# VH-VL binders against q7dma9r51to147: the designs that were tried, part 38

Target 1, 97 residues: q7dma9r51to147
Amino acid sequence: GDQVIYHCTVRTLDGVVVESTRSESGGRGVPIRDVLGNSKMILGLLEGIPTMHKGEIAMFKMKPEMHYAEIDCPVSAPENFPKDDELHFEIELLDFS
Short names: E, the ipSAE of ESMFold2; O, the ipSAE of OpenDDE; V2, 0.75 times the mean of E and O plus 0.25 times the DockQ between their complexes.

## First folded at step 15 (VH-VL; framework fv_umesolerbart)

Design G2 (at its last look DockQ between E and O 0.93; V2 from the best seeds 0.88)
Fold by ESMFold2, look of step 15:
Structure G2 (fold): chain C 97 residues (1-97), chain A 128 residues (1-128), chain B 107 residues (1-107)
Amino acid sequence: as target 1 above (97 residues)
Amino acid sequence: EVQLVESGGDLVQPGGSLRLSCAASGFTFSSYYMNWVRQAPGKGLEWVSYISSSGSWIRYADSVKGRFTISRDNAKKSLYLQMTSLRAEDTAVYYCARSPERVYPSGITKYIFAFDIWGQGTLVTVSS
Amino acid sequence: EIVMTQSPATLSVSPGERATLSCRASQSVSSNLAWYQQKPGQAPRRLIYDASNRATGIPARFSGSGSGTEFTLTISSLQSEDFAIYYCQQYNRYPYTFGGGTKVEIK
């Protein structure tokens, strides 16, 4: 279904940025474009983004099983990604169809 | 009783420094995002800063960025605001305020910046 | 930043009457809108969150409505303790901004 366009920054609880779409945090500066129910997405994003509204910036904390420690996770973690850690996510929802 | 108590407000000259404290009791302090919100005398409310539950994710209002530092000590159940390069426009009552969490059955937690618990405030006056 | 505009600045109302307070956002904040009450010398108290949900312990005479850019706080039958300043606040995105307040006073 729904098409979503968003920025995402992921930090450890200790504050280390481990992944980001934002250029100021080492990313490419290009938002992610996904289709809910069709795109490969981690569980935490599939659950969290529907709680958001267009233009919202939200702060989440996600258990490992809601990101790359999910059994048979459909998305590859970056090398040395802390997949067994609880992580903070900042999500900016640019568009929600 | 759920309570937040600010302290450390004082009269300070422009360019000076001051450290505010907020003591929390009656709830699991380490689970919550915490905020500073200020109110100039006779004026409205202005959000100043938040700090994540672990203390490692921080945001500031542009008006204080680079001059104020928020921090917390979860073992002491305390929130802090270190203020430097103080200006007359920083004169305000400073409140600490709690952001409630929304815990989902899935295992995600969303933080809500509609502040449910406020302290009584501490007055900072910046005057020559 | 998202500017929150409240009207009227002052509302003179007799006890037992209905008060209607308005809040407008400069861009959509969806339902990420809270209302606070502040009495002289006291901290704000949250009344409403998510635009329409009463906070715990808030009397039923307080109700919130609206979505997007236009919001209303209604006090259906003013009590003597309700004369105060009321603020709206968006939390759609930081910086979290408050309206300028509406003072509800005795007519």
Scores: ipSAE 0.814, ipTM 0.918, lowest interface PAE 0.5, mean pLDDT 92
Fold by OpenDDE, look of step 15:
Structure G2 (fold): chain C 97 residues (1-97), chain A 128 residues (1-128), chain B 107 residues (1-107)
Amino acid sequence: as target 1 above (97 residues)
Amino acid sequence: EVQLVESGGDLVQPGGSLRLSCAASGFTFSSYYMNWVRQAPGKGLEWVSYISSSGSWIRYADSVKGRFTISRDNAKKSLYLQMTSLRAEDTAVYYCARSPERVYPSGITKYIFAFDIWGQGTLVTVSS
Amino acid sequence: EIVMTQSPATLSVSPGERATLSCRASQSVSSNLAWYQQKPGQAPRRLIYDASNRATGIPARFSGSGSGTEFTLTISSLQSEDFAIYYCQQYNRYPYTFGGGTKVEIK
């Protein structure tokens, strides 16, 4: 699989930040390093990231079955998170190789 | 027919405030990201702000951050831009513009900021 | 921000002739590039998106090409209604930025 490095911020439709790698959104400021197809990743990211180009900032909407509500989702949902709602994802693809 | 109609443009003094409106029709307004783009007289285009479909996500150009507030009322199919601390350089025709969505077979939707629908604009003039 | 530079500022072309407009990005925007046409007193109209895809209803004489930092809009045979200002715009990352425009005028 391809190695990807990206920033990610997830918001509910009510505007609550569910998760973020961005320091300004409460994250550590450290991008995620992962390998597509070989890692535990939200399905929507597996599908969405390949549509992006290096350096791109993209905004996605994902149905519950494409994120934490996916059957046997390999990623645990944050505490007290409504995983059955649509979410918006802002992804900045820093590297794709 | 898909349509956007801006209103609220006026002459105001520097430091003043003004609220613009954009009325949408012909499409499911609540499903789309919406934008404001402005154009100073005789000049080019400048993206000002976008707001997500539910209003949960908002971005501003640095030139208006802290002074302008974008909002929407999906029940009224309306987009708004509250402008405060207006400056001469804010003088422009203000357009509302729609961001189309790209739906992938996977079921995810990607929002594209290549604006496919524009209103005819409303003129804001900031002058003493 | 990504700076978009268009050239030439003004292009004088005779009806029926080929028009070639250039757009340069200060950094790569991949194929996330759009072209707009604007006539006096009107709102911009999207012509091209994703660098090379014609928007719905756009005549075949309009074509876009390029990727990365260099882009071109071509009007194969200029028609009378094509005299206007053309803008390129990147949507690779916010803030989304436009070029300064190229005015296509009649020679």
Scores: ipSAE 0.912, ipTM 0.956, lowest interface PAE 0.4, mean pLDDT 95
ESMFold2 (binder alone), look of step 15: mean pLDDT 91; pTM 0.931

Design G3 (at its last look DockQ between E and O 0.91; V2 from the best seeds 0.85)
Fold by OpenDDE, look of step 15:
Structure G3 (fold): chain C 97 residues (1-97), chain A 128 residues (1-128), chain B 107 residues (1-107)
Amino acid sequence: as target 1 above (97 residues)
Amino acid sequence: EVQLVESGGDLVQPGGSLRLSCAASGFTFSSYYMNWVRQAPGKGLEWVSYISSSGSWIRYADSVKGRFTISRDNAKKSLYLQMTSLRAEDTAVYYCARSPERVYPSGITKYIFAFDIWGQGTLVTVSS
Amino acid sequence: EIVMTQSPATLSVSPGERATLSCRASQSVSSNLAWYQQKPGQAPRRLIYDASTSATGIPARFSGSGSGTEFTLTISSLQSEDFAIYYCQQYNRYPWTFGGGTKVEIK
């Protein structure tokens, strides 16, 4: 699989930050390093990231079944958010190789 | 027919405030990211701000951050731009513009900031 | 921010002739590039997106090419209604930025 490095911020439709890699959004400021197809990643990211180009910042909307509400989702959902609602994702693809 | 109509443009003094409106019709307004783009007289285009479909996500150009506030009322199919602390360099025709969405077979939607629908604009003049 | 530079600033072309407009990005924007046409007193109209995809209803004489940092808008045979200002715009990285425009005028 392809190696990817990216920043990601997730918001509810009400504007609450569910999760973020960015320091300005409460994250550690450390991008995610992963391998597409071999990692525990939500479906929306698996499908969305390949549509992006290196250096691109993109906004996605994902249905519940494409994120934490996925059946047997390999990623634990953060606390206190509506996982059965649509979520918006901002992804900055730093590297794709 | 898909349409955007801006209003609220006026002559104001530096330091003044003004609220612009954009009325949408012909499409499901609540499903789209919306933008403000401005054009100073005789100059090029400058992206100003965008707001997500539900209003949960907002971005501003550095030139207007802290002074302008973008908002929307999906029930009224309206986009707004509250401008404060206006400067001479804010003088421009202000356009509202729609960001199209790209729906993938996977069920995810990607928002594209290549604006496909524009209003005719409303002129804001900041002058003493 | 990514700076978009268009050249030439003004292009004089005769009707029926080929027009070639250039757009350069200060850093790669991949294929996230759009072209707009603007006539006096009118709002911009999207012509091309994703560098080379024609928008709905756009005449076939308009075409876009390029990737990375160099892009071209071509009008194969200029028509009278094509005299306007053309802008390129990147949507690869925030903030979204436009070029300074190329004015296509009648020779």
Scores: ipSAE 0.911, ipTM 0.957, lowest interface PAE 0.4, mean pLDDT 95
Fold by ESMFold2, look of step 15:
Structure G3 (fold): chain C 97 residues (1-97), chain A 128 residues (1-128), chain B 107 residues (1-107)
Amino acid sequence: as target 1 above (97 residues)
Amino acid sequence: EVQLVESGGDLVQPGGSLRLSCAASGFTFSSYYMNWVRQAPGKGLEWVSYISSSGSWIRYADSVKGRFTISRDNAKKSLYLQMTSLRAEDTAVYYCARSPERVYPSGITKYIFAFDIWGQGTLVTVSS
Amino acid sequence: EIVMTQSPATLSVSPGERATLSCRASQSVSSNLAWYQQKPGQAPRRLIYDASTSATGIPARFSGSGSGTEFTLTISSLQSEDFAIYYCQQYNRYPWTFGGGTKVEIK
């Protein structure tokens, strides 16, 4: 599979940052590295990232079942993550190889 | 029909303030990212700002950051631009513009910043 | 910031002939490129998005091509209503940026 390297910031619809890889939004500043088809990923990222190109910054809205409310979600939600909410995702795709 | 109508453009002195409005009709305003784009007389287009459908994500061009504030009222189907510390280079026709969405059956929506609906524009002139 | 450069600045074309407008990005924007038409006293009108997809209701004589850094808008048989200024615009990453425009005028 394809390797994807990306930054991601997640906000509630009312504006609260609930998760981010970016240091300016409380993250470590280190992008996520995943392998499509191998790494465990939420459905929304699995579907959304292939619509993007290297260097793109895209804005998505995802229903709960496309993130941590997914049936049999392969990753655990972070503590206090609003898994039942529709959420906004900003994704910067650094590499798609 | 889908329509965007700007208002509030005026003659303002440098350092002054002005509030622009954009009234939307004919579509579900609360579903769309909205933008301000400006055009100096006889010049090209410059993106100014966007605001997310709920109002929770906001971005500004560096040229206006700290001086302009974008906002929206989804109940009134209205977009706003509060401008302060106005400069001569802010003289332009200001357009509100809609970002279309690409809705996937799965439940994700991608926002596309290729503006499909534009208002007629409102002229802001900053001069002494 | 991605700089969009359009050429030529002005293009003089006879009615019924082909007009070819160029747009170049300072770095790859993949296919995240739109074309707009603007007539005097009017707002821009989107013609093409995703580099080559025609917007709803746009005549077939308008076509877009290219990807990455080099893009072309073609008007295959120029009509009297097509004399206008045309802008390209990238939406690969904010800030969204426009080219300087190409004015298409009657020869």
Scores: ipSAE 0.749, ipTM 0.902, lowest interface PAE 0.6, mean pLDDT 92
ESMFold2 (binder alone), look of step 15: mean pLDDT 93; pTM 0.945

Design G4 (at its last look DockQ between E and O 0.91; V2 from the best seeds 0.87)
Fold by OpenDDE, look of step 15:
Structure G4 (fold): chain C 97 residues (1-97), chain A 128 residues (1-128), chain B 107 residues (1-107)
Amino acid sequence: as target 1 above (97 residues)
Amino acid sequence: EVQLVESGGDLVQPGGSLRLSCAASGFTFSSYYMNWVRQAPGKGLEWVSYISSSGSWIRYADSVKGRFTISRDNAKKSLYLQMTSLRAEDTAVYYCARSPERVYPSGITKYLFAFDIWGQGTLVTVSS
Amino acid sequence: EIVMTQSPATLSVSPGERATLSCRASQSVSSNLAWYQQKPGQAPRRLIYDASTSATGIPARFSGSGSGTEFTLTISSLQSEDFAIYYCQQYNRYPYTFGGGTKVEIK
């Protein structure tokens, strides 16, 4: 599979940050390093990241079944957020190889 | 017909405040990211700000950050730009512009910032 | 920010002639590039997006090409209504930036 490095910030439709890799949004400031197709990744990211180009910052809206509410989702949802609602994802693709 | 109509442009003094409005019609306003783009007289275009469909996500150009506030009222199908601490360089025609969406077969939606619908703009003049 | 540079600043072309407009990005914007046409007293109109995809209702004489840092808008046979200012814009990263524009005027 393709190796990807990216920043990701997830917000509810009410504006609450669910999760983020960015320091300004409460994250560690460390991008995610992953392999598409071989890693535990939410379905929306698996589908969305391949639509992006290296260096691109993209904004996605994902239905519940495309993120933490996916059946047998390989990624645990953070605490105290509505996983059955649509979420917005800002992804910065730093590397794709 | 899809349409955006800006209003609120006026002559103000430096340091003053002004609120612009953009009225949307002909489409499901609440589903779209909206933008403000401005154009100084005789100059090019400058993206100012965007706001997500629900208002949960907002970005500003550095030139207006801390001074301008973008907001929206989806029930009124309206976009707003509250401007404060206005400067001469803020003089421009202000356009509201829609970001189209790309829906993928997977069910995810990607928002594009290649603006497909524009209003006719409203002129803001900052001068002493 | 990504700086977009358009050339030439002014392009003089006769009706029926081919017009070629250039847009350069200071760093790669992949194919996330749009072209707009603006006539005096009017709002910009999107012509091309994704570098080479024509917007709805745009005449076939308009075409976009390029990727990365070099882009071109071509008007195969200039019509009288095509005399205007053309802007390129990258949407690869915010802030979303525009070129300085190319004025296409009648020779």
Scores: ipSAE 0.912, ipTM 0.957, lowest interface PAE 0.4, mean pLDDT 95
Fold by ESMFold2, look of step 15:
Structure G4 (fold): chain C 97 residues (1-97), chain A 128 residues (1-128), chain B 107 residues (1-107)
Amino acid sequence: as target 1 above (97 residues)
Amino acid sequence: EVQLVESGGDLVQPGGSLRLSCAASGFTFSSYYMNWVRQAPGKGLEWVSYISSSGSWIRYADSVKGRFTISRDNAKKSLYLQMTSLRAEDTAVYYCARSPERVYPSGITKYLFAFDIWGQGTLVTVSS
Amino acid sequence: EIVMTQSPATLSVSPGERATLSCRASQSVSSNLAWYQQKPGQAPRRLIYDASTSATGIPARFSGSGSGTEFTLTISSLQSEDFAIYYCQQYNRYPYTFGGGTKVEIK
């Protein structure tokens, strides 16, 4: 499995931040480290991150089944997360190894 | 025919304000990220700002942050740039430009900032 | 911010000849690179995206190559309508920066 380090901000289509790793958006300012193929990632990240390269900042829109409405989703949704909505993801890929 | 048409360029004094408009036709405007890109006379291109399809996600170049405001009205199929505190270095032709999308069968869409549709531009001149 | 450097600034080429335009990025942009053509008094027109993919309706004589930090636009047989200024642009991350342009003019 490839290792990835990234920042991610998730907003509703109306612009409400529902989750972010960035301090300016309410996160801790610490990027996520994951291993692709690890059961702790939503499908949208597993599909989206391989389309990116190191140093890229990309904007995605993801249907519910690609995030927390995925059948048997391997990660817990944050409190009050809009699991049934399309969501925007801004991903900054810091490392891809 | 897919078109973008800018308007509102004018001669203004330093410190002044101006509002640019961009009218879209021939495509589903509300589905696309939109951009402003400017070009000083005889010079190269500079990306200014983008706004997401719903209007809720916005980024600016540092050179205009705090002075320019991008907005859109999806019902009117229009993109706007409100400029304030104008400076001589803001003198440029301003283009609106569309970011195409890459749609994946899985249910994700990636937005590309390789602008596929451009307007004709509108000239802003800042001088006394 | 990622600085895009184009060379040469001006390229003098006879009609029917080959033109080769270079673009270099200050850090890797992978394949997130586009090429635009701009004729006097007109808006830019996208020729190439993803470094080497031709935009819809672009003549086959235009081709792009490269990845990472070094990129090339090739015009295999210049036509009279191809005398213009050409810009590269990275879209790996905002701010999305353009090169300074290469003016292709008649020799």
Scores: ipSAE 0.790, ipTM 0.912, lowest interface PAE 0.5, mean pLDDT 92
ESMFold2 (binder alone), look of step 15: mean pLDDT 92; pTM 0.929

Design G5 (at its last look DockQ between E and O 0.93; V2 from the best seeds 0.85)
Fold by OpenDDE, look of step 15:
Structure G5 (fold): chain C 97 residues (1-97), chain A 128 residues (1-128), chain B 107 residues (1-107)
Amino acid sequence: as target 1 above (97 residues)
Amino acid sequence: EVQLVESGGDLVQPGGSLRLSCAASGFTFSSYYMNWVRQAPGKGLEWVSYISSSGSWIRYADSVKGRFTISRDNAKKSLYLQMTSLRAEDTAVYYCARSPERVYPSGITKYKFAFDIWGQGTLVTVSS
Amino acid sequence: EIVMTQSPATLSVSPGERATLSCRASQSVSSNLAWYQQKPGQAPRRLIYDASTSATGIPARFSGSGSGTEFTLTISSLQSEDFAIYYCQQYNRYPYTFGGGTKVEIK
């Protein structure tokens, strides 16, 4: 699969940050390094990231079945967010190879 | 018909405040990211701010950050721009503009900031 | 921010002639590039998005090409209603930035 490096910030519809790789949003400031197709990744990201280009910042909205509410989701859900609601994702694709 | 109509433009003094409004019709306003874009007289276009469909996500251009506040009322199908500490360089026609979306059958939506619908703009003049 | 540079600033073209407008990005914006037309006293109108996709209702004489840092808007045969200012805009990353515009005027 393709190797990807990206920043990700997730917000509820009420504007609460549920997760972020960015320091300004409470993250460690470290981007995610992953391999599409071979890694534990949110379904919406598996589909959304391939639509992006290196250097792009994209905004996604994902239905519950495409994020942490996915059946048998391989990614642990953060605490204190509405799992049954849509979430917004800001993705900055730093590398795609 | 899809339409955006700006209002609230006026003449104000430097340091003053002004609130712009944008009334949307003809589409599901609450589903779209909305933007403000401005154009100084005889000059080019400058993106000012965007706000997500629910208002959960907001971004500003550095030139207005800390001074302008974008907001929306989806029940009223209205977009707002509260401007404070106005400067001469804020003089411009202010447009509200819609960000189109690509909806995927899977349940993800990707937003594009290639603005497909524009209002006719409202003029803000900052002068002593 | 990504700086968008358009050239020429003014393009003088006769009706029926081909017009070629250039837009350069200071860094790659991939295909996340739009073109707008603006006439005096009017709001901008989107012509092209994704570098080469025509917006709904746009005449076939308008076409966009390019990727990365170099882009072109072509008007194959200029019509009288095409005399206007044209702007390119990148939406690869915020802040979303516009070029300075190219004024297409009658030769």
Scores: ipSAE 0.905, ipTM 0.955, lowest interface PAE 0.4, mean pLDDT 95
Fold by ESMFold2, look of step 15:
Structure G5 (fold): chain C 97 residues (1-97), chain A 128 residues (1-128), chain B 107 residues (1-107)
Amino acid sequence: as target 1 above (97 residues)
Amino acid sequence: EVQLVESGGDLVQPGGSLRLSCAASGFTFSSYYMNWVRQAPGKGLEWVSYISSSGSWIRYADSVKGRFTISRDNAKKSLYLQMTSLRAEDTAVYYCARSPERVYPSGITKYKFAFDIWGQGTLVTVSS
Amino acid sequence: EIVMTQSPATLSVSPGERATLSCRASQSVSSNLAWYQQKPGQAPRRLIYDASTSATGIPARFSGSGSGTEFTLTISSLQSEDFAIYYCQQYNRYPYTFGGGTKVEIK
């Protein structure tokens, strides 16, 4: 499976940052590393990241069932995450290998 | 018919302020990311800013950051650009432009900044 | 910021002939590239997006190719209405930058 390394910032439709990997948005500044087909990932990322290329910054909107409201979601939601909201994702794809 | 119409361009002095408007019709305005793009007389195109469909995500070009504010009113189908501390280099025709989207059946939407609809522009002149 | 460089600045072409316009990016933009046509006194119109996909209603004589850092717009048989300025633009990441343009004029 392909390895993907990316930064991600998640906002509500009202613009509240609910989670980010970026230090300027309250994260640790460390990108996420996942392996497609092996790592536990929300459906929205499994669908969205393959549409991207290395070095791209993309904006997505995802319905709840494409993130942590997915039935039998393999990933635990971050603390206080709004699972029932449609959310905006900004993804910077650092590597796709 | 899909249409974007800019207004509010004027002659202003350096240091002045001006608010541009863009009226949208013929499409679901609240579904689209919207942009301002400008063109100085006889020069090329420069992207200025985008605003997300809900108004909650905003990015600016470095050349205008801190001086310009993009906003939208989805009920009025209108996009705005509030400009302050205007300088000669801000002289341009200002276009509003629509970012198309790709909607996937799964429930994901990806936004593309390959502008598919443009207004006819409004001229801002900054001169003493 | 990704710098987009277009060449030539001016291209003189006889009607009915082929025009080839070049666009280079300072770093890879993959296929996230669009081409626009602008006639005097008019707004730009999108010709090509995703490097090679024709926008709706664009004549077949316009085609785009390339990926990564080097891109080409080809007008296979130039018509009188095609004399205009052409811009490339990357949308791989903000700020979304345009090339300086290529003016296509009558030889």
Scores: ipSAE 0.745, ipTM 0.903, lowest interface PAE 0.6, mean pLDDT 92
ESMFold2 (binder alone), look of step 15: mean pLDDT 90; pTM 0.924

